# VH-VL binders against C2 domain-containing protein 3 (C2CD3): the designs that were tried, part 4

Target 1, 169 residues: C2 domain-containing protein 3 (C2CD3), of Homo sapiens (Human) (q4ac94r1171to1339)
Amino acid sequence: SSGLLDVGLRYRRSPRTAEGVLAARTVSISVQIIRACGLQAAAKALAEREPALQFSATVGVNASVTTHLSFLPQGEQRRTHPVACSFCPEFSHHVEFTCNLVTQHCSGEACFLAELLEFAEVIFAVYHENTKSASDIISIESCKEYLLGVVKVPTKELLIKRSGITGWY

## First folded at step 4 (VH-VL)

Design h32 (from a05 with heavy chain N32Y S56Y; framework fv_levilimab)
Fold by ESMFold2-Fast, scan of step 4:
Structure h32 (fold): chain C 169 residues (1-169), chain A 121 residues (1-121), chain B 111 residues (1-111)
Amino acid sequence: as target 1 above (169 residues)
Amino acid sequence: QVQLVQSGGGLVQPGGSLRLSCAASGFTFSSYYMSWVRQAPGKGLEWVSGIYSGGYTHYGDSVKGRFTISRDNAKNTVYLQLNSLRAEDTAMYYCARDSYDILTGYPFDYWGQGTLVTVSS
Amino acid sequence: DIQLTQSPSSVSVSVGERVTIDCKSSQSVLYSNKNYLNWYQQKPGQAPQLLIYWASTRESGVPDRFSGSGSGTDFTLTISSLQAEDAAVYYCQQYYSTPYTFGQGTKLEIK
């Protein structure tokens, strides 16, 4: 049961007011990225794959997390600020995805999103962010992110859990 | 040792149906997205459909409403159900291992041998 | 949908020569410093094989003579010292958004 990321997910239809119920056309999927831990193995593997990277894997990594909902375009991804020099970075990051329903019919809109969530995932990609060069030379390597790990969390449990889901993945 | 072994092609009349299968081995099938790509004789590649590890599906506009992609993780198999076939659906159909996730951008790295579908009367 | 246009449609060159194939996208395929543009090689009677992903990263086992470059909308595949085994059709593909789309292909023939 060991996990890479401590995350929380919550699904809410809309604000709970009479006006909000009548006007509701959107759903918010709330994602909280609390921390990552145990990045030593990933850092070691990265140093072996990218020997030209020239970083000290014994000190820590500059970790950031990119969040993606599997049914949204890649342009809707969200990324945390990187946390420097840590194998157990604390992000305490909250991001919200506002999902607009496609159909024009109220009942059809509610059913449509529930159908998507039955098969969808929240995908977390953990990267080491390479430091940009302080010199005026052009370096492709200094512009790259390096993958440390991927975590996938199914969204179907959000349909049946009022409090959402929280835990290590 | 990653393998994708395809079956289910053949000759069918316009309006007919076929079910293509792609049996995967050598990797954790349930963790990967899977796609189908086709190629008409003497022409280029066209992406047809994809299925995410969680089961969400996407279709190219030319096949939407006629083709259905599905997967059985217990059998490590992805399927493509072809309905209402037209002459222009005649092609070699390939299954391909898609990304572990969309964020990495790691594309179709393993392909099946292809299954020929001929729609002719 | 994102459209990819390749040039030339066909090219014939001799062993040892350098060849370049261009791919132009109707919109940017760049996100977070990565270009979601891939190159595939297809030999007659065979399934396509991945050569390059993220515009410039060689797939494991692909010879150093293959290189990719470009960013945003304009991309190039270069084969620096052509070998007889490189005769094939080459396709660019965008992996930025569904539907995934391919260029029309460039046929490379060896004289």
Scores: ipSAE 0.007, ipTM 0.567, lowest interface PAE 9.1, mean pLDDT 79

Design h33 (from a05 with heavy chain Y33W; framework fv_levilimab)
Fold by ESMFold2-Fast, scan of step 4:
Structure h33 (fold): chain C 169 residues (1-169), chain A 121 residues (1-121), chain B 111 residues (1-111)
Amino acid sequence: as target 1 above (169 residues)
Amino acid sequence: QVQLVQSGGGLVQPGGSLRLSCAASGFTFSSNWMSWVRQAPGKGLEWVSGIYSGGSTHYGDSVKGRFTISRDNAKNTVYLQLNSLRAEDTAMYYCARDSYDILTGYPFDYWGQGTLVTVSS
Amino acid sequence: DIQLTQSPSSVSVSVGERVTIDCKSSQSVLYSNKNYLNWYQQKPGQAPQLLIYWASTRESGVPDRFSGSGSGTDFTLTISSLQAEDAAVYYCQQYYSTPYTFGQGTKLEIK
């Protein structure tokens, strides 16, 4: 198998009231980032572009992942906490994106969420984050982030697969 | 403070190419989305291209296939490669920072000074 | 694409007067109680400057006389007690969806 990220996507509907009526006409798109593996190659490539990071690449990376749904505003991106010193970080990260069933105009009128999911994708960006040294007051270091890789997962399978989408991407 | 310093414009003939540069300082460049916005003389603003923290690129319909946005995080610089230039591409080109923060993130809180591109024969 | 239409296209007013500039979106830019709408000021020969973000939040350093309001598809920028230095073109912009789009601009002239 190939892939950088072990992820899961699920389509979950709003809970119903006691009368069987939906409390709201919204759904949740659940995104799990379980782990990343095989970051050695990405770290090596990063070190070639950023020689100052060579030492970080030899002891693992401080990885974090951002999640963006392509049809939602960019400000609704989510980020994992960084996992230190690992080429196979375990995130066990879970986020939900609340989406209205009728969200925007895409066919000249109001657009159903299902129409957006047919051509949308979940974009995962994997970063290396420098950890700041607390004891060195002479060196000025910003907490810089460096891109390790990008993974895109199409959402159209959420329309036909009730169990969701899971696997390495 | 945040600074965006642009370069690389000029006069070019139709069909020609130019590379615009925008050097950033005063913030964590690699964490921020960056965009290019242009303005034809006497006209309004048009978003041209964006490059996201994840490396994904997006383009306005008028420039797809001709322009390429890229970034060099080691140099804190974002680039816009303009190919197959047309007279209608004549504009002031601005680079702009798009704040990358889930809670408070919003675009174009800081702009470069602009780089003039003139396409004329 | 989301289209933004501003009105008026131009307005001429005196110092001390109140001005309102409207921006209408072809689609809602509201999500999770946030309106993905900015306002910019552009003076001749200068780059645009951010005035208002999230439809109603004033950017640091922007005078209190500038305020934004509205939600969903209808937005307004208000400038109370105009000053001579407020002569500029004002633009609304949505960042709900790519491509990001701007209104056509409103030119504000001081008599």
Scores: ipSAE 0.006, ipTM 0.519, lowest interface PAE 11.8, mean pLDDT 79

